VH-VL binders against Beta-1,4-galactosyltransferase galt-1 (galt-1). Designs and how they scored, part 27

Target 1, 206 residues: Beta-1,4-galactosyltransferase galt-1 (galt-1), of Caenorhabditis elegans (o16374r189to394)
Amino acid sequence: KMSICVPALFGNGYDAKRIVEFIELNTLQGIEKIYIYTNQKELDGSMKKTLKYYSDNHKITLIDYTLPFREDGVWYHGQLATVTDCLLRNTGITKYTFFNDFDEFFVPVIKSRTLFETISGLFEDPTIGSQRTALKYINAKIKSAPYSLKNIVSEKRIETRFTKCVVRPEMVFEQGIHHTSRVIQDNYKTVSHGGSLLRVYHYKDK
Below, E stands for the ipSAE of ESMFold2; O stands for the ipSAE of OpenDDE; V2 stands for 0.75 times the mean of E and O plus 0.25 times the DockQ between their complexes.

## First folded at step 16 (VH-VL; framework fv_canakinumab)

Design c72 (from c65 with heavy chain I50F; at its last look DockQ between E and O 0.27; V2 from the best seeds 0.00; counts 0 for: pae E 10.7 > 2)
Fold by OpenDDE, look of step 16:
Structure c72 (fold): chain C 206 residues (1-206), chain A 120 residues (1-120), chain B 107 residues (1-107)
Amino acid sequence: as target 1 above (206 residues)
Amino acid sequence: QVQLVESGGGVVQPGRSLRLSCAASGFTFSSYFMNWVRQAPGKGLEWVAFIWYDGDEEYYADSVEGRFTISRDNSKNTLYLQMNGLRAEDTAVYYCARELYESDLEFDYWGQGTLVTVSS
Amino acid sequence: EIVLTQSPDFQSVTPKEKVTITCRASQRISSYLHWYQQKPDQSPKLLIKYASESFSGVPSRFSGSGSGTDFTLTINSLEAEDAAAYYCHQFYSWPYTFGPGTKVDIK
C-alpha cells in the first residue's frame, strides 16, 4: 500500500548504519516497498553489502543507474530521472508513494495513528494527488546510530518550501524533488496541510 | 489535578500591549502542545495561537499574526501570550488549552479564561 | 483556511427530545474534527473527538458521526444540563478553526 522512493545516493556521505535505520524504521511504519536508486560504483563496501543484503531479502528494490556524463551543472545528479522512474514503477502498484532521502522520515504528529491511517486521512479527498509535506530539520550532531533517537535538537520553525511529497502515483504526471510539478488530470490537486498531521524530520548534518 | 489558570487580562487602550500568562499544574507541561483560544463577548470560539511542546514551533491565526507572540517556559510550567498593537476586535476572554501530544490532538483541558478589553 | 459552518444557529428543545447539530467543512477533513460543549459562564469542554469518539466522562446520550465534509452531533435525549453552546473544531490543517457554534436551550 505504501512505498518509498529514494531518488539517489550520489555523494551524500551516508553510511551503512543510516541505511539500516532507514529501512528498518520505515518497515516498522508499514512501508512495504522501498526503491533505492544508486550508482554502485560510488558506494563504499559497507553500503554495498548492506544494500545487497536487503535487496536479496526482498526488503528493498535496488536500482543501479549511472548518468552518461558527470557535469557540475547537472541538477541534483539527475534525480528527476530516478524520481520519474520510481513514480512509474509504483503506478498501479502502490496506493501511496513517498519521496524522501535516507536522512528524512515521514512521521505522523498523532501518535495514536499509524502512518497509513494518517496518509489515508490526508488523501480522503479523491482529487488529492499529492500532499506536500512540511519539513522539520533536526541537527544531527551525534554521528552514531540510531541517529533518529540520539539527535533531538531541532531548528526553529518548520520548512514549508523545501518540502517532501507523498503522492498517489497514478495521479501524478511529473514529480519534483520537493513538490509535484504536474498532475495527470486538471482537477487533481497538490495540497499541504502545513505539518499539522504529518511532517518530515530531516536529520541534517550541521 | 490538572489546572490551567489564565492571568494578565484587563482593560487597555488600542495600540497598547498586554501579556497574558497561563499557569499549568497537575501534569507534565512539556509533554503537551498549548493553545490560546479567545471568545469575544457573545460570540463563538476563535483559535488564536499554537505552540509546540518545546516551544520550537508556533502557529497563529491570521487575525493576530505579526502582533501576538505565543511562548512558553517549561521550567515554570507557564504559557504566555504577548499581545502587541491591540485592537478593539481583540476584546475577548482568552483561554489557554492544552492539546494532547503523546497520543491524540485534542483540547482536553481549558482554563477559566481571562478577559481582555480593548477600548478607548 | 478551512471554514466550518453549523446548523442550526439556535435550537430550543423540550427535555427528552432528540437534538441534531450539523457541522460542514469547506473541504474534506476526514475525521479530524472535535466537538466542544460550552455551558453558560464556563469554559469549553471536549465532548466528541475525531468525529465519533466519545470523550471520557461524556454521557452516552451524546454521539458524533460523519466524515469528510459533513458531521453531526446528536443528543438522543436532551437533559436540562445540556443547555449549552456546541462548537465543531477542525485540526486538519493550519489555521485551526471553529464552527460558529450552535446554542441549545431548554424549553
Scores: ipSAE 0.798, ipTM 0.912, lowest interface PAE 0.7, mean pLDDT 92
Fold by ESMFold2, look of step 16:
Structure c72 (fold): chain C 206 residues (1-206), chain A 120 residues (1-120), chain B 107 residues (1-107)
Amino acid sequence: as target 1 above (206 residues)
Amino acid sequence: QVQLVESGGGVVQPGRSLRLSCAASGFTFSSYFMNWVRQAPGKGLEWVAFIWYDGDEEYYADSVEGRFTISRDNSKNTLYLQMNGLRAEDTAVYYCARELYESDLEFDYWGQGTLVTVSS
Amino acid sequence: EIVLTQSPDFQSVTPKEKVTITCRASQRISSYLHWYQQKPDQSPKLLIKYASESFSGVPSRFSGSGSGTDFTLTINSLEAEDAAAYYCHQFYSWPYTFGPGTKVDIK
């Protein structure tokens, strides 16, 4: 059992088509639940309709949030709060939880393996609570809608700037956007593997 | 055609520093993860350090963390290992090894190695 | 970190005989393990990847098997040029560790 936490979706002008593709492609990879945190009053009508459709059909859990008017650090504190809330929602429920943004996909490097098989292999040691891997920026030409990971016709370049995590939620005490800060017991581990078996692709709009 | 040539080894006293270089040619250096692997005389292989194809992340064996720094200059096709606080147990032949970007630890080409001897 | 052990430490083997080398991991590593061959005075060479997949150009007499914690390298019919040290190497988690090696000689 796998889930995704999308800690924040802010701003107008997001492409509802990409949200559909995000949800559908991750469902095909075996993701069973996607948690999306957003301030719904900041979304355009197409986005609201799309998110409501998937929420009503039990494909996502949509969480509306508004933080106090304390302005300094509001984005940082809001994002950390949603990450913590999502971690706790999955503790004891989900075996593996991914933390990534809306335009990011965790992808197995070994093509003959599914996402679940790859993650299960990376977590075979029962003391591992978190796997951290590199985020790769990629440009993709769209041949067909919806997006397909198999339909990428080219990539302009592969860049890394940030990392993202997949965790066993019950083993994590403090989760950040790009790292696991603390596990719940000293004998539990966080592991980084440099993206050699699992990568996070961030798809840029052009 | 693929060549990896290590240099910068030598004899040094404990506590001193050395900088190893690995000159790469015959391939697109910036497309590959790079590694340092060492072998003490008459002993087995020990992985030392790993660096991303663009230098974004570096990883170290526990035995060298805090003392060694791996780096690369993709404009010069060169991999480096800065070795500080050298100890007798660091005596080894040091190899640079190429790893295909999309393959895990497939060290398909190794340099000839450069010997580092740490002695009193 | 993950500790690999290999057995035996050393083998002297008659040509054409079967050689079996084992590698054991201190924790489960799936199939994320490679085998390397190092002939005397040479740099190591990749032999078997992902526990069981032959690297390009490796003679068919070499094969690998295993998953989890127990892995085996087999040379079905030893040739004189196979006298070497053999190392397993895990890439499941950092640091990437090698086994201590198994030396195979011709008797």
Scores: ipSAE 0.006, ipTM 0.490, lowest interface PAE 10.7, mean pLDDT 78
ESMFold2 (binder alone), look of step 16: mean pLDDT 93; pTM 0.949

## First folded at step 17 (VH-VL; framework fv_canakinumab)

Design c73 (from c68 with light chain Y50R; at its last look DockQ between E and O 0.88; V2 from the best seeds 0.76)
Fold by ESMFold2, look of step 17:
Structure c73 (fold): chain C 206 residues (1-206), chain A 120 residues (1-120), chain B 107 residues (1-107)
Amino acid sequence: as target 1 above (206 residues)
Amino acid sequence: QVQLVESGGGVVQPGRSLRLSCAASGFTFSSYFMNWVRQAPGKGLEWVAIIWYDGDEEYYADSVEGRFTISRDNSKNTLYLQMNGLRAEDTAVYYCARELYESDLEFDYWGQGTLVTVSS
Amino acid sequence: EIVLTQSPDFQSVTPKEKVTITCRASQRISSYLHWYQQKPDQSPKLLIKRASESFSGVPSRFSGSGSGTDFTLTINSLEAEDAAAYYCHQFYNWPYTFGPGTKVDIK
């Protein structure tokens, strides 16, 4: 059905409560597989235990992407490698794959519709390989849990330059961070969705 | 009983401005997306603009973007349309309509409309 | 922008006969289409939502069908009060658009 690729989990600001909320909320939305790429050097003990728990319970697939050489100085290059790996893991297996960070959530605009129903409608045209949709930045009101959708006070704008993708992985040849670079056949297409049916909430203090 | 009552229409010269209001009653105004839809005399319906329930997002038809501003005051249960740089092509009856995001984004109630005439 | 076209533009119909109105989208829009009725000198009213679901209070003679690019509004037995213009409206993507309308008159 649906999977999520989290191309990189590292740095400060990712506490265990945020990860629990991310996994549980997306599971409630019908996400069946969550792929999380980690740099083990950057995880504290609480984070490691939480990720281990979900991995042991088959809620996530945890991939250690720490390389034996020291060429990981630029976040973007490491993230492109994990995006490509995750795309390949889902090709032929998952119908729809989302590419987002732990601070990003895809949600339907129509309250009575599930995420799967919304995505299926947006991909009703069988030639569509990917949907790119704009972000809505959401300011955090509460410094503690809950972090996710209860922090619904938003900025009064949509940022179309920063987009996130949901794809049919079997139709994508090259996937970028904010776009699909290449589909596998000429008649397949990448399209943009303006936010009338599907939104991406991006949680930042900005 | 749900009511939507538009006001502020009238005759105005090209290049001038006009502000329309839509007074809402009989429902929780702040729980709905609101829209403006217009209809030139003898013509079909044309969507103009939408504003979300809390006023945090607004979108416009290409024909009015940059000239019209949709806004709302939830404390007064009122929707507004500020129309600047009016042209003869803006002559129309302007309807406000509420939109149900809890259902399928349908416009389930419309006002009676207010006529805007742009003439020299 | 998703362009909607409607056929026919105008239709004069004997009461009690079946009326069929079509709407075609310039791209596939799944079932994200509503139908509205506008009687002479009145505001539009919602008839059919999401291509096929009747809105509350709409007479059972009205029905909708279709998905993808081709949609149909049917009035199974036309009544005199059904003389009106009928508009399809897509909500698949921004900007929202309406079809040009189909005017139905009584012979």
Scores: ipSAE 0.612, ipTM 0.823, lowest interface PAE 1.8, mean pLDDT 83
Fold by OpenDDE, look of step 17:
Structure c73 (fold): chain C 206 residues (1-206), chain A 120 residues (1-120), chain B 107 residues (1-107)
Amino acid sequence: as target 1 above (206 residues)
Amino acid sequence: QVQLVESGGGVVQPGRSLRLSCAASGFTFSSYFMNWVRQAPGKGLEWVAIIWYDGDEEYYADSVEGRFTISRDNSKNTLYLQMNGLRAEDTAVYYCARELYESDLEFDYWGQGTLVTVSS
Amino acid sequence: EIVLTQSPDFQSVTPKEKVTITCRASQRISSYLHWYQQKPDQSPKLLIKRASESFSGVPSRFSGSGSGTDFTLTINSLEAEDAAAYYCHQFYNWPYTFGPGTKVDIK
């Protein structure tokens, strides 16, 4: 029912513990499939081993991808290729697809409701193809796992520009990094959610 | 028993400031979102502001944005509403209401309200 | 913002009659709507949460239904003590908004 696309892992400086936490927490939230795009040549041994473990156990789908350049600008734009690939892979397969990184988590505000229940409510309108979700930065000062439990200090401001999307993949023609660029039919809608029911927590070191 | 008691209301002139307080007791204050809701005389309910359980997030109605500030002191079990640049249209009974995010974000308990009258 | 409307604005009813109050949202909000009751000179009280779930202590004669844009509060058999204003409230998105209210009087 729900899947996650993690585009272009290369150069992001994630460790194996971060990956474990991401996969385990999202699994607990009901995510059934996690697509991870990586360049195996650029991963350290612990990360490779961790990803292989989860791949072998069918918890993730590991997709080998090589970007032509390592420049920051190119990396950002290169993610669009993996995003597009992942969008297409999920078309007709999953009902809802999330696009976020290992340090980002979609989390319901109502704690008594599951992620699926929350998403189902946000997509109650059958013409909504995408929910551009506001983001809350968490200052990840503590560098020991589990990161999401130890780091609890957030910025006051909610981010509505650098958002992340959850989509109905069959309704989206072109997906961006922070927004849905194009829907497949004119009557489909891309909407923004202000964070009253759902938000993205981004654990970053500031 | 859960109690919410508003205070600080009164009569003020336009342009002046007023600070409301809501004293909470009978529950773990820091586990709840807190809201201010106001009601003009003879009118309906209007949501004013919300503050997160830890005070880390705040949201306001457009009508009060930039003039009102919601805050809380969890060590004192107290919610505040700083009202600056008061206008005649701000005249209302102001209620504090607790909101449970572990349920369905319902306002399950309300204070008795405090009256704010803005008049020349 | 999400605008809520209510119908009717006012009802004067005889005890034991059925009362129906409608709340309409300007957009689909799933079931993210609560109902509140406010008796004269009292604070509002939670009546129905999430469109159809009765709050603790609420008499069985009260019920809520609906999803999307149209919601209904029903009092199956009106009691004298039910004279009050009733408000719907959405928490789907910022800002939170209330309906204009429906006043129910007893004949």
Scores: ipSAE 0.834, ipTM 0.918, lowest interface PAE 0.7, mean pLDDT 92
ESMFold2 (binder alone), look of step 17: mean pLDDT 93; pTM 0.939

Design c74 (from c70 with light chain S93N; at its last look DockQ between E and O 0.08; V2 from the best seeds 0.00; counts 0 for: pae O 9.6 > 2, placed apart)
Fold by ESMFold2, look of step 17:
Structure c74 (fold): chain C 206 residues (1-206), chain A 120 residues (1-120), chain B 107 residues (1-107)
Amino acid sequence: as target 1 above (206 residues)
Amino acid sequence: QVQLVESGGGVVQPGRSLRLSCAASGFTFSDYFMNWVRQAPGKGLEWVAIIWYDGDEEYYADSVEGRFTISRDNSKNTLYLQMNGLRAEDTAVYYCARELYESDLEFDYWGQGTLVTVSS
Amino acid sequence: EIVLTQSPDFQSVTPKEKVTITCRASQRISSYLHWYQQKPDQSPKLLIKRASESFSGVPSRFSGSGSGTDFTLTINSLEAEDAAAYYCHQFYNWPYTFGPGTKVDIK
């Protein structure tokens, strides 16, 4: 009962190997639905072929979408349409929905606990509609099922200004890229998790 | 045999600095998160700071953030706590403790502690 | 910050009797709570992890229970060596916090 929304995939920002890694590793983590938004006209042939393969084999839901903006910092806000569409696709269907880029992974800190166990613990309070956590830049690849720290080369910095969200889709009224803008009722809340139990890791390259 | 030995405690004036060390042996130091926990005389335990196995992430209690710096040297199997701007309320026994992230983040071994006294 | 409170502050108990110590969190923390024991003039040691799982080598008379905001440590038949302070510790979120402690003495 977990899904991922990838609100934008740029055709020249990833190669086919990264797409395979993303899909396969998240499937092993227990993610049941992956929604990927991309402009198929701008994909190179290898990436387009790979995404179509996974879509045809029902491993992902691929949505053809052209972002309306491409200026300094502006394309981020152009992703709000894809974020909103994906939120609505999951409302009433999925228990927990992650919003992240193709180069980001949500990873449990406790190595012996699954992603679902970790998320379920963080959402034990039924009034929580959204959890946001800081991301960490890494310069490595993930070669097997994510363990909290074994597959990750260290980076000395963390981007606390940039955070990513996991939500209960039914509880969210308006979702952004880095935050939940509004929950559906006054007694539901958004919270920030400092990273003691769950991290999001952002790859710098590869 | 797992061993954690703190050192560097002593009596110091308010506003001064001290650096604590924790020497580790009997285990692979670089596989563990490390913590400092303190206890004022006759009082309870207070978590101070954590550093992850590779030194990449550090977090602090509000009472010490901005004044204390946790660090580690994995080549020397040593954990450090740099304490700047010391105040009377920092008077405590300081323990180092290892944290097991492969289980449930429990502090499964603690050192004997070193006493820091901040007085005029 | 997640505040932990403990009750009672102090218990003086006849040997072989049951001891009950409670810990309450200021918000829900699931089962992300450990219990530590500190005997006089010693370093703390782990008793119970994740609210209810006994740590290796801990006598079976110690047990833990609870989830959410309310947690209990029980010593079913107090031994003289159990005279100590007992602390709950949450690891749900930064910063980590401890309860203020419960001192248990032999009567």
Scores: ipSAE 0.577, ipTM 0.809, lowest interface PAE 1.9, mean pLDDT 83
Fold by OpenDDE, look of step 17:
Structure c74 (fold): chain C 206 residues (1-206), chain A 120 residues (1-120), chain B 107 residues (1-107)
Amino acid sequence: as target 1 above (206 residues)
Amino acid sequence: QVQLVESGGGVVQPGRSLRLSCAASGFTFSDYFMNWVRQAPGKGLEWVAIIWYDGDEEYYADSVEGRFTISRDNSKNTLYLQMNGLRAEDTAVYYCARELYESDLEFDYWGQGTLVTVSS
Amino acid sequence: EIVLTQSPDFQSVTPKEKVTITCRASQRISSYLHWYQQKPDQSPKLLIKRASESFSGVPSRFSGSGSGTDFTLTINSLEAEDAAAYYCHQFYNWPYTFGPGTKVDIK
């Protein structure tokens, strides 16, 4: 019912431990499919082994992708290609698809509710095709795994511009990095959620 | 039916403290974010503070940060606003407002407000 | 912070006339704007959600439009009971802010 699209792994400085944590925690949250786009040539041995392990066990779908250039601007916009591919792969397959990076987690604010319950509530209106979800930065000072469980200090500011989306794939025509660019039908809605029920936690070094 | 009833307002001198209460009924209080919004006499609306459903997080407007404290007791279905170091500019009707949890941060229910007057 | 302005500040209108209230944001905020109505000696009430969606129980004569920086609240055929202050409210970026309000009186 729920899937995650990780649009790019290369060049982000992630380690194998972070990938393990990402996959395991999201699996615990009820995510059934995780699509990871990466360039195998740019991954270290530990990363490759980790991804292969999960891929072989059908816990993730690993998709090879190579950007033509590694400039910052090209890199950022190049992610749109993988986002689009992932959107199409999930169309008719999953009910809800999340778009986020390995250092970002969609987490329900109400602890007594599951992720699926939270998402179902946010998409109760059948015309809602996308939820643009507010983001909160976590200062990742602790450099040992599990990172998301040890680092709990967040900024007070809620980011409502550089958000991440959860969507109904069949309702979205064009998906951006931080927002849904276009829905398929005019009566479909792209709405925002400022973090009252669902929030994206972004673990960053300060 | 959803009801919010503010209380605790009155006349107070600058520098003093006052505690407002908002009694909630007609809904599961613990499921909702709650807010304080104030309105100076003859002026517009100003957001003051927000508190998470379980009280784990709270945020304030810059104008009241460090002086006001929002809190809640879910067992009593009550929202509070502790106001310390009151200033003349804090004079306003204070509303408690419920945030509709499945929507885009809209305040769907408001109390009738309680007047706080800060004057020497 | 995002600053909202409204126009006009005040207007006196004859019943059955059309009323137009404008809200302008200091930056683009997509459709992340609500409208509230506040009648004299009453608390505010949610009127329009997300620039153009009517809240439950709102009469059809009320409508909202706009996106980006310019938004409009329209009252078709003003009723006497519509005498109130109207506020726009943005929820695009923290901190969330209100417009200064527009007061509508009945002639």
Scores: ipSAE 0.006, ipTM 0.546, lowest interface PAE 9.6, mean pLDDT 88
ESMFold2 (binder alone), look of step 17: mean pLDDT 93; pTM 0.940

Design c75 (from c73 with heavy chain I50F; at its last fold request DockQ between E and O 0.66; V2 from the best seeds 0.75)
Fold by OpenDDE, fold request of step 18:
Structure c75 (fold): chain C 206 residues (1-206), chain A 120 residues (1-120), chain B 107 residues (1-107)
Amino acid sequence: as target 1 above (206 residues)
Amino acid sequence: QVQLVESGGGVVQPGRSLRLSCAASGFTFSSYFMNWVRQAPGKGLEWVAFIWYDGDEEYYADSVEGRFTISRDNSKNTLYLQMNGLRAEDTAVYYCARELYESDLEFDYWGQGTLVTVSS
Amino acid sequence: EIVLTQSPDFQSVTPKEKVTITCRASQRISSYLHWYQQKPDQSPKLLIKRASESFSGVPSRFSGSGSGTDFTLTINSLEAEDAAAYYCHQFYNWPYTFGPGTKVDIK
């Protein structure tokens, strides 16, 4: 009922432990499938083994993807292709699809409520196709797992531009990295959630 | 028992500043969201500001944004509301309220309130 | 922002009568709405949480219902002590907002 699209894993400094933490924590939150787009050639042995392990047990779907250029700008825009692919893969299959990176976590604010409960509430309106969710940066100074438990210092600012989205994939025509660009029907809506119930924690390496 | 005690209210002229305090006791202050809610005389409740348990996140009503600052000192179990550029419309009883993120973000405890009167 | 409206603004009722207060949200907010009671010269008190869950210590005559945009607070049999203002509150999104309140007086 819930899936995650990780649109890029291309030599971006992630390690196997981070991937494990990401997959395990999200699994605990009720995520059933994680789609990961990566270039296998850019991954080290430990990363490959880790991804293979989770792929073999059907916790993730690993999609090998290669871009012609790896510059930051090209990289950023190149993610649109993987986002689109992932959106389509989830259409008709998953009720809610999250778009976030390995260092980003959708987390409900209410501790006693599950992610699914929270998402279901946010999507109570049947015309809402996307929730653009505010993001909180966490200073990831500690470079050891579990990263999310060890790093707790955050920036005071709430990010409402570089947000991440959770969507009903069947309602979205075009998905961006930080926002939903277009819904499939005119009466569908993309809305923003300011973080009162749900937020994205982004563990930035500093 | 849980207690919230507001203080710092008084009569001030427009444009002046005032700092409210809310002394918390009877619970682990640093583990709770806190809010300020105000009520103008004879009027309804108006949410003013929210602060995260560690003080790292703040949210404000549009009516006070840029003028008020919510803060907290967890070592002192105290919530603050710095009010700058006070206006007549800010005249109200100001309540501090505890918010439960362990439940459903309800305000389960409120202080007795402190009256702020902005008058020329 | 999410605007909450309430109706009626004021209601004068006799004891033992049923009181119905409605709160409407400008958008769907699922059940992310609380009800508060404020008696004269007192601080607000939580009455109903999450649209329909009674808070501890709240008499059974109080109940909440609704979801989406329309919510209802019901006092099945009004007691004299129930004379108060009642406010709905949403926490679906920032900024938090309250309804304008409904004042219930006893005839």
Scores: ipSAE 0.920, ipTM 0.963, lowest interface PAE 0.5, mean pLDDT 93
Fold by ESMFold2, fold request of step 18:
Structure c75 (fold): chain C 206 residues (1-206), chain A 120 residues (1-120), chain B 107 residues (1-107)
Amino acid sequence: as target 1 above (206 residues)
Amino acid sequence: QVQLVESGGGVVQPGRSLRLSCAASGFTFSSYFMNWVRQAPGKGLEWVAFIWYDGDEEYYADSVEGRFTISRDNSKNTLYLQMNGLRAEDTAVYYCARELYESDLEFDYWGQGTLVTVSS
Amino acid sequence: EIVLTQSPDFQSVTPKEKVTITCRASQRISSYLHWYQQKPDQSPKLLIKRASESFSGVPSRFSGSGSGTDFTLTINSLEAEDAAAYYCHQFYNWPYTFGPGTKVDIK
């Protein structure tokens, strides 16, 4: 019903333990498939083993991706390529697809409701192709490996800077990193959600 | 027992300021979202402002944005509404209401309200 | 902003008769709607949450239904104590909004 697309893994500061937390927490929220784009030759041994374990377990789809461009201009264009590929992989297959990084989580505001219930409500209007919401930065380290995002223990500061999207992949023609650029038909809509029902949290070390 | 008690209402001239307070007791104040809702004489309910349980986010009705500021002091179990640039249209009973995010974001308890009258 | 409208503005209803109040949203809001009752000279109180769930202590004669854009509050057999104003409230998105209210009197 739900999937996550993680764009190309080019940053430092990610470790195997963080990846385990990401996969396990999103699986508990009902995410059925996580698509991860990486150049496996550039991963350390711990990361390779972790990603292979989850790939063999069918929790993720690991896509080995070698960028065709000069490194100077690759970060943005490489992410757009992986976003487009992931959108197409989910079109006609997945009901709702989230686009976020390993340290970003979509979280329901209502404590008693699941992520799927929340997303289904936000997409109850059948003409909505995309929901865009602001990213909330949390400047704190997670002190433990929480299995429920409703009980995050450490929180210092929340900022809004960028947006992240959840989409109906069959209704999107062009997806960007922070927005839906174009829907497939004029009567389909891209909308913004202000955070009353759904939030996106970004956990970043300074 | 859950209690919400508004105070700080009164008669003020247009263009002046007023600060409302809502004293909370009988529950863990810092675990709830809080709202102000107003009702002009003979009129319906109008949502005014919302504040997150830790005070980190605030949202306002268009009619008051830029003039009103909602805030909270969780150490004093008190919600505030600072009202600047008051207009005759702001004349209303102001209610504070708690919002329950453990259920369905309902306003499950309301204070009795405090009257603000803006008149020359 | 999501605009809520209510119909009728006013009803005068004989006791024991059925009262039907309609709320319509300017866009689809799923079931993210609550109903509040305000008796004369009182603060509002919650009746129905999430379109159809009765709040604790609310008499069984009150029920809610609907989703999307059209919602209904029903009072199956009106009692004298039900003379009040009734408001729908959406919590789908910011800013929150209320309907204009429906006043129900006994007669």
Scores: ipSAE 0.635, ipTM 0.835, lowest interface PAE 1.7, mean pLDDT 84
ESMFold2, look of step 17: ipSAE 0.601; ipTM 0.822
ESMFold2 (binder alone), look of step 17: mean pLDDT 94; pTM 0.953
OpenDDE, look of step 17: ipSAE 0.869; ipTM 0.929
ESMFold2, fold request of step 18: ipSAE 0.589, 0.577; ipTM 0.819, 0.809
ESMFold2 (binder alone), fold request of step 18: mean pLDDT 94, 94, 94; pTM 0.956, 0.951, 0.955
OpenDDE, fold request of step 18: ipSAE 0.914, 0.917; ipTM 0.959, 0.961

